# Ledger of designs, part 5: VHH binders against A disintegrin and metalloproteinase with thrombospondin motifs 9 (ADAMTS9)

Target 1, 201 residues: A disintegrin and metalloproteinase with thrombospondin motifs 9 (ADAMTS9), of Homo sapiens (Human) (q9p2n4r1735to1935)
Amino acid sequence: LPQNCKEVKRLKGASEDGEYFLMIRGKLLKIFCAGMHSDHPKEYVTLVHGDSENFSEVYGHRLHNPTECPYNGSRRDDCQCRKDYTAAGFSSFQKIRIDLTSMQIITTDLQFARTSEGHPVPFATAGDCYSAAKCPQGRFSINLYGTGLSLTESARWISQGNYAVSDIKKSPDGTRVVGKCGGYCGKCTPSSGTGLEVRVL

## First folded at step 23 (VHH; from v4 with E107T)

Design w6
Fold by OpenDDE, look of step 24:
Structure w6 (fold): chain B 201 residues (1-201), chain A 120 residues (1-120)
Amino acid sequence: as target 1 above (201 residues)
Amino acid sequence: QVQLQESGGGLVQPGGSLRLSCAASGFTFSSYSMYWVRQAPEKGLEWVSTITGSGGSTYYKDSVKGRFTVSRDNAKNTLYLQMNSLKPEDAAQYYCAKEPYWGDHGTFIRGQGTQVTVSS
């Protein structure tokens, strides 16, 4: 069985983009091969739960008073805040790119992402400029359930920026991660040291 | 680099007035909202007022509404805070601050501050 999309081309003479079964780390995994007409096809994982549970957000509201955390930190779109933060954005993901050699998710590949508002946001990334009072509003969500993959224990997030705060929760099985990140301005991203490594279940 | 320099502080009696100024440089002044914040002894940083880049909108802490007026002269790259009817509880080190953006990596840039003392 092929171990990557290039091998799919070689072994099966395939030239069409689509879902293929690959042997990954000794197990059969369904991978979407993109760019099969080229000499450098890329591997993607189709997210079963799609946009609703796989998204990244840089929250666009900023408090007039950057030293407060109103509503006990709960998001309210009717907040007394500015809503003109041009760097804000919301991206949802139907597929994510995977490097099968390193078994890491390439978070910056947005080929199968949809940005519904603002600027594109990388996978597994969130942030805001909402407040300097430990009041994060940016969100990201990862749901790998049904893909045959899970995040490893080595998957870590780093906080960047001033007054940066992150609250990240990972399910025991590593298939689900949700994060709330922000600052003034602050964000959370997967650690470049460890990357966003996945394993085959 | 961004530089902010506050001035105009001093000692006044209750009910008196002061006008603070903030000279800005190192960025396109009119493109950013500016803040006044203050810090009294043994207290944390406290927001006082915000003015948008164009000066079209202003916002105030409730306790200073009707007494303080924030303004700006974008041609002079200067932020102002007119403080009237000063109270003892207004005594603090006052800072002007630049609104951060995503590309700024979250810096809350402010000057060295100017001291406001209110005492009879």
Scores: ipSAE 0.447, ipTM 0.783, lowest interface PAE 1.0, mean pLDDT 93
Fold by ESMFold2, look of step 24:
Structure w6 (fold): chain B 201 residues (1-201), chain A 120 residues (1-120)
Amino acid sequence: as target 1 above (201 residues)
Amino acid sequence: QVQLQESGGGLVQPGGSLRLSCAASGFTFSSYSMYWVRQAPEKGLEWVSTITGSGGSTYYKDSVKGRFTVSRDNAKNTLYLQMNSLKPEDAAQYYCAKEPYWGDHGTFIRGQGTQVTVSS
């Protein structure tokens, strides 16, 4: 069985984009091969729960009083705030790119993302410019259940910005991560920059 | 580089008025919301007022609402705070500050401040 999308072309004579079974680390994975007409096709994982469970947000509201954390950090639509953070955005994902050599998700590949508001936001990324009082509002969600992949222990986030804070919760099996990140124009992103390490289950 | 300079502070009697000014340079002033904040001795910064870049919206801490008026002159790159009906609890060092945007990464830039003293 092929071990990457280039081998699918070579071994099966296939030239169409689509789902193929690859042998990865001794197990079968269903991989979407894109760019099969070229010499460098790319591998994507189709997310079983899709856009509803896989999204990234830079929150667009900014407090009138940036020195407080109102509502004990809960999000309220009736906050004393303005929706005027021009860097805000919301992206959701049907597929994510994976580098099968390094076993990393390429978070900045947006080929199969949908941006429903504002600017595109990379996978596994969140931020805001809401409060300087450690009150993060941006959210991201990752759900790899059913893909045959899970995140490794090396899948960590870094915060960027003087007031940036993150609260990230991982499931024990590494298939689900939810996070809230932000802090007065700060954000969180995977510690490996554009990559996020996974393993085959 | 962003520079903010406050002026107009001084000694005033209870019930009196002062007008603070904040001269801004080193950025496109009209593109940014601005704050007034204050600090009494050995206390933290207290938010007083916010004004949007255009000057179209203003917001106030409850204890100063109706007594203080924030305004801006974008042609002069100047922010103002008109302070009426001053009380002893308004005595503080007053600062203007620029609201950050994308690329500022949470920088809270303020000037050196101007002292407001309220006493008989």
Scores: ipSAE 0.369, ipTM 0.772, lowest interface PAE 3.3, mean pLDDT 89

## First folded at step 25 (VHH)

Design y1 (from s4 with S31R)
Fold by OpenDDE, fold request of step 26:
Structure y1 (fold): chain B 201 residues (1-201), chain A 120 residues (1-120)
Amino acid sequence: as target 1 above (201 residues)
Amino acid sequence: QVQLQESGGGLVQPGGSLRLSCAASGFTFSRYSMYWVRQAPEKGLEWVSTITGSGGSTYYKDSVKGRFTVSRDNAKNTLYLQMNSLKPEDAAQYYCAKEPYWGDHTEFIRGQGTQVTVSS
C-alpha cells in the first residue's frame, strides 16, 4: 500500500485529487491527495466534523475599558465595546494538511479552509485585542475524531502578545482540543514553528 | 519609537477646569485610537475615556460623563482631555495611551503622566 500521495501516483497511476487509503505508521488511513496532477501532491486529512468543530477565531470586539473583564469573562456581543478590530477573522476547516514525514499538521495551510469573517486565521490559533485584564475571547476548536489521528503530548500552545492569556483544554485521547486566547493584543499558536504533532491511534 | 508626553495638570479647586494634552510621536497618530487612564493614590489604574483614530467616536467612564471631553488634533498629533466641574475624586496622575493593534505588540505605552490635584 502507498505511504503518501506521490506513491499513490507511482503505484496506481492516479492523477486525480481525491481520497485514498494510505499506510501511515502501520495503519490504514484515509488521506485526501491534492495536486495529483503535479509532481508534488499534498496530503490532507478530512475532518469528519468539519466546520462545526474545527475553527479558529480572532475576536473582533474591543472593550471601551481595556482594564476590565466584564461579565465574568463571558463573550457578549452587546458589551460596552467596539467591533473595530480589523485584524479579526474566523476560519473553519474541512481538511487540514498533514506532513506525513514529520507527522505534523501544517496549521498555516488554508487550502481547504473557509474564512467566513475578516482575515484568514490559521488552524489551532486564536486571539483578540479585547482587554488587558486577562479576558480572552478568541477561540479555536480541533476535532480529529474519526480521522485515525490524535495530537501527541508534545502538541502545546504558546501565548504571544501583551497581557496574553490562554485557556486550552485537550481531551485525554488527544482528539479534541478547545482553546480561548487573547490579550491586548494577544494570541495563542502552536508552540512548534512547524505545526502540531500527531500520532496514529 | 512611540512616545507620549502628557501635560496640563495642576492644582484646581473643586468645580474648576483643566485641559490636559498628550503629544504623540513615533507612529501614525490618526490610525490609532487613544485613551486616557488615571491612577489615584493607593488605587489601581482606571480607564477614563477613549477616542477613535478619526475622532468620530468617543467613550467615557460613567463618573466623568458630561464633565470630561476627549478630543484630538491629528494634524498636531495631540490628544486632549477637557476636564470641567472637577471633583476631589478626580485627583490622580493622568496618562494618555495608544491602543494596541495586531502586529505591533508593544507593551502598554503611556507617558510619564501629568498630576491633577483637586483641593479647596
Scores: ipSAE 0.849, ipTM 0.944, lowest interface PAE 0.5, mean pLDDT 95
Fold by OpenDDE, last read:
Structure y1 (fold): chain B 201 residues (1-201), chain A 120 residues (1-120)
Amino acid sequence: as target 1 above (201 residues)
Amino acid sequence: QVQLQESGGGLVQPGGSLRLSCAASGFTFSRYSMYWVRQAPEKGLEWVSTITGSGGSTYYKDSVKGRFTVSRDNAKNTLYLQMNSLKPEDAAQYYCAKEPYWGDHTEFIRGQGTQVTVSS
């Protein structure tokens, strides 16, 4: 059985983009092969839960008073704030790129991402410029359930920016991660040291 | 380098008025919302007022509404705070600050401040 999309081309004579079954770390996984007409196809994982559970957001509102965290940190569109943070954006993901050699998700690949607002936001990334009072409003969500993959224990996030804070929760099985990130201005991204490493279930 | 310099503070009697100025340099002034904060002795930093880059919108702390007016002259790269009907509780070191933008990596960029004292 093929272990990557290039092998699919070689073994199956396939040239069409689509879902293929690959042998990954001893398990049969369904992988979307993109660019099969080229010599360098890429591997993607189709997210079963799609856009609703897989998204990244840079929140666009700023508090008039940057020294406070009103409403106990809960997001409210009727806050004493303005929606004028131009770096804001919202991206949802149908597929995510995976490097099968390193078993890491390539978060910056947005080929199968949909940006519905503002600027594109990488996978597993969130941020804002809401407040300097530890009041994160940016959100990201990861749901790998049904893909045959889960995040490893080594997968971690780093906070970047001024007064940056993050609250990230991972499910015990590593298939679900939700995060709130922000600052003045701040964001969270997967650590480059460990990457967003996944394992086969 | 971003620089902010406050001025206009002083000693006034209760009910008096002061006009603070903040000279800005090192960035495109009109692109950024600006805000005033103050710090009284033995108290933390508190927000006073915010004005958008164009000056089209202004926002105030409840306790200063109707008494303070924030404005800006983008041609002069200057932020202002007109303070009327001053009260003893308004006494503080006043700072102007620039709202940050991603990539600026500045922590509460503000000047050295200007002292406002209200005493009979």
Scores: ipSAE 0.859, ipTM 0.949, lowest interface PAE 0.5, mean pLDDT 95
Fold by ESMFold2, look of step 25:
Structure y1 (fold): chain B 201 residues (1-201), chain A 120 residues (1-120)
Amino acid sequence: as target 1 above (201 residues)
Amino acid sequence: QVQLQESGGGLVQPGGSLRLSCAASGFTFSRYSMYWVRQAPEKGLEWVSTITGSGGSTYYKDSVKGRFTVSRDNAKNTLYLQMNSLKPEDAAQYYCAKEPYWGDHTEFIRGQGTQVTVSS
């Protein structure tokens, strides 16, 4: 069986985007091949739980009083705040790109993401500019269950920005990760040193 | 580089008035909300007031509402705090602060502040 989308195109004569079974690290995976009419098709994983459980957010509200973390850090629509953070956005994902050579998710490929508010936000990324009191409001969620993939133990997040904080929770099997990230202003993103590496289950 | 310089503090009696100024440079002043914060001895940093970049909206700590007025002159890159009916509990070092943007590398407090002392 083919090991990447270019081999699907070459070996099977396929010219249409779609789901194909590939042999990856000795196991079968269902991979969506995009750009099959070009010389450089791209490999994507269709997320079984879809965009309701796979999203990235930079939160858009900023407190009137930037020195506090009100509501014990809980999000409130009736906060004493303004929705004016220019970097805000919310992206949700039906598919994610994978580099089959490195087995890493390419978080910045948004071809199969939907940005429903503000600016596009890369996969596995969250942030805000809510307050200086280390009160993170931005959220991301990853759910790989049912895809045949899980994150490896090497995956790490870094925080960037002033007053930046992150709280990252990983499931033991590597299929679920949720993050709560922010600063004044701040974000969290997968470390460039480790990337967001996956393995075939 | 963002620079903020507070001035206008001093010694006043209870019930008196002071007008603080904050000279700003190194950024597009009118695009950013500004804050007044204060620090009294043995107390943490306390928020006093916020004004939006245009000056269209103002917000105050409850204990200063009706006594303090924040304003800005965007042509002069200057933030003001008019403090009337001063009370002993208003005595503090007062600082202005700029609302950050992504990539801001500086601490929230940038200036030396200006001292307000209230005593008879």
Scores: ipSAE 0.530, ipTM 0.843, lowest interface PAE 2.1, mean pLDDT 91
Fold by ESMFold2, last read:
Order: sequence, then structure tokens, then C-alpha cells
Structure y1 (fold): chain B 201 residues (1-201), chain A 120 residues (1-120)
Amino acid sequence: as target 1 above (201 residues)
Amino acid sequence: QVQLQESGGGLVQPGGSLRLSCAASGFTFSRYSMYWVRQAPEKGLEWVSTITGSGGSTYYKDSVKGRFTVSRDNAKNTLYLQMNSLKPEDAAQYYCAKEPYWGDHTEFIRGQGTQVTVSS
């Protein structure tokens, strides 16, 4: 059974993009092969819970009073704020790219993402420029349930930027991660040293 | 390098007026919202007012509404705070501050500030 999308082409004679079963680390996984007409097809994981549970946000509002964190950090539509952060964006994901050699998610591949506001935002990334009071508003969500994959224990996030802060919650089985991240201005991203490593369940 | 320099503070009686200035350089002034904040002895930083980059919108702490007016002259790269009907509780060191952008490493408070003293 093929171990990557290039082997699907060679061993099965397939040339169409689509879902294929691959043998990964001794287990079967369903992988979407894209670019099968080319010499360099790419491997994607289709997210069972899709866009509603898999998204990345750089929040676009900034407080008029940059020294406070109102409502104990809860987001309010009626905040005393303005939507003027030019780096803001919201992306949601139907599929994510995986490097099957390293077993890492490639967060910057947005081929199967939908950006509904502002700039594209990489998978597993969130940020804002809301206030200097360490009041994170940007959110990301990861839901790998049903894909056959989970994040390994080595997957870590770092905060970047001025006044940066992050609150990352991981489920024990590694299939769910939610983050609340920001600064003045700040973001959270997976650590480059560990990346977003996954394992086959 | 972003530079902000406050001036115009002084001693005034209750009910009096002062006009503060903030000279800005090292960035495209008209693109960024600006803030006035103040600090009384042994107290935290207190927000006073905000003005958008174009000057089209202004916002104030409730206790200064109707008495203070923030403005800017984008041709002169200068932010102003007109302070009328001053009260003893307005006495503080006043600072201006710039709204950041992504990748901005500057400190929120950059100048020495300017002292406003209100004496009976």
C-alpha cells in the first residue's frame, strides 16, 4: 500500500486528485492527494469537523483605552473599541497539509483554507493588537478528531511580539487544541523547534 | 526611531486651563491613533483620551469629557490636549503614546512626560 501521494501515482497508476488510503507508520490513514497531475503531489488531511472547529484569527479591534482589559478578558461586540488593526484576518480550514516524512503539519499552506475576513492566517496561529494590558482576544481552534491523527506531546506554542500573551489548552488525547492569543501587538505560533508534530492513533 | 516629546505642563489654579503638546517624529504620524495617559504619584497609568490617525474620532475617559479636547496637526506631527476647568484630581505627569503595529518593539511610554499641577 502506498506511503505517500507520489507512490499512489507510481503503484496504482492514479492521476486524479482525491482521497487515498496510505500506509503511514504501519497504519492506514486517509490522505487527500492534491496535484496528482504533476511530479510533486502534496498530502493533505481532510478535517472531519471542518471550518467550524478549525480556524485561525488575528482579531481586528483595538480598545480606545489601551491600558485596560475589560470584562475579565471576555470578548464583547459592544466594546469601546475600533476595528482598525490592518494585520487582522480570519481563516478556516477544510484540509491541512502534512509532511509525511517529518509527520508535521505545514501551517502556512492555505490551499484548502477559506479566508472570510482580512488577511490569510496560518493554521494554529492567533493574535491581536487589542491593548497593552495582556488581554488576548485572538483565537484559534484545532480539531483533529476522526482524522486518525493527534498532536504529539512535543507540540508547543510560543508568544511573539510586544506585551504578548497566550493561553493554550490541549486535550489529553491531542485531538483538540484551542488558543487565545494576543499582545500590543502579539501572536502565538507553533514553536519552530518542535513544529506541529502529529502521530497516527 | 520613534520619538515623542511632551510639553506645556505647569502650575494652574482650580478652574484654570492648560494646553499640552506632543511633538512626534520617526514614523508616519497621520497613520496612527494617539493617546494621552497620565500618572499621579505612586499610582498606575491612567488613560485620558484617544484620537484616530485622521483626527476623525476622539474618545475620552468619563471624568474628563466636556473639559478636555484632544486634537492633532498632521502637517506639524503634533498632538494636543486642551485642558479646561482643571480640578485637583487632574494633577499628574502626562504622557502621549502611539498606537502600535505588528512588529513594533517601542515602549508604550517614550517621553519624560509633562507635569500638570493644580493648587488651591
Scores: ipSAE 0.678, ipTM 0.894, lowest interface PAE 1.3, mean pLDDT 92
Fold by ESMFold2, last read:
Structure y1 (fold): chain B 201 residues (1-201), chain A 120 residues (1-120)
Amino acid sequence: as target 1 above (201 residues)
Amino acid sequence: QVQLQESGGGLVQPGGSLRLSCAASGFTFSRYSMYWVRQAPEKGLEWVSTITGSGGSTYYKDSVKGRFTVSRDNAKNTLYLQMNSLKPEDAAQYYCAKEPYWGDHTEFIRGQGTQVTVSS
């Protein structure tokens, strides 16, 4: 059985983008092959829970009082704040790219993402510029359930920026991660290398 | 380099007035909101007021609203705080601060501040 999208082309004569079953680490995995008309097809995983549970946000509001964390850190759009952070954005994902050699998610490939506000935001990334009181408001969500993949124990995030802080919660089975990240200004993003390593279930 | 220099503090009696200044350099002053914050001995930073880059909107801590007025002169790159009807609880070291942008790595407090003392 094919082990990547290029082998699907070679072994089965297929030339159309679509879902194919590949043998990955001894197990069957459903992979969306894109760019099959080219010499360099790319491998994507279709997210069963889609855009509603797979998104990345850099939050756009900033407090008038930058020294506080109001509402016990809860998000409120009626805050005493301004929507003026120029780096803000929101992206949601139907599919994510995977590098089958390293078994890592390629978070910066946005081919099957939808950016509904502001700048595109890579998968598994969140941030803001809300206050200096370590009051993160930006959110990301990952839900891999039903894809046949989970994050390995080596998956980790790095905080970037001034006053950066993150609150990241991973499920024990590695299929669900939510993050709340920010700073003044700050983001969280997966570490390079093994940061978003996955395994086949 | 972003630089902020506070001045205008001093000793006043209760009910008196002072005008603080903050000279700014090293950035496009009119693009960014500016803040006044203060710190009394053995206390954390306390927000006092905010003014938008254009000067079109101002915001105040409730306890100073109606007594303090924040303003800016974008031609002189200077932020002001007019403090009227001063109370002993207003005594503090006052600092100005600049709104950050992505990639700004500087600390929130950059100047030496200026001391306001109100005789009890």
Scores: ipSAE 0.591, ipTM 0.865, lowest interface PAE 1.7, mean pLDDT 91

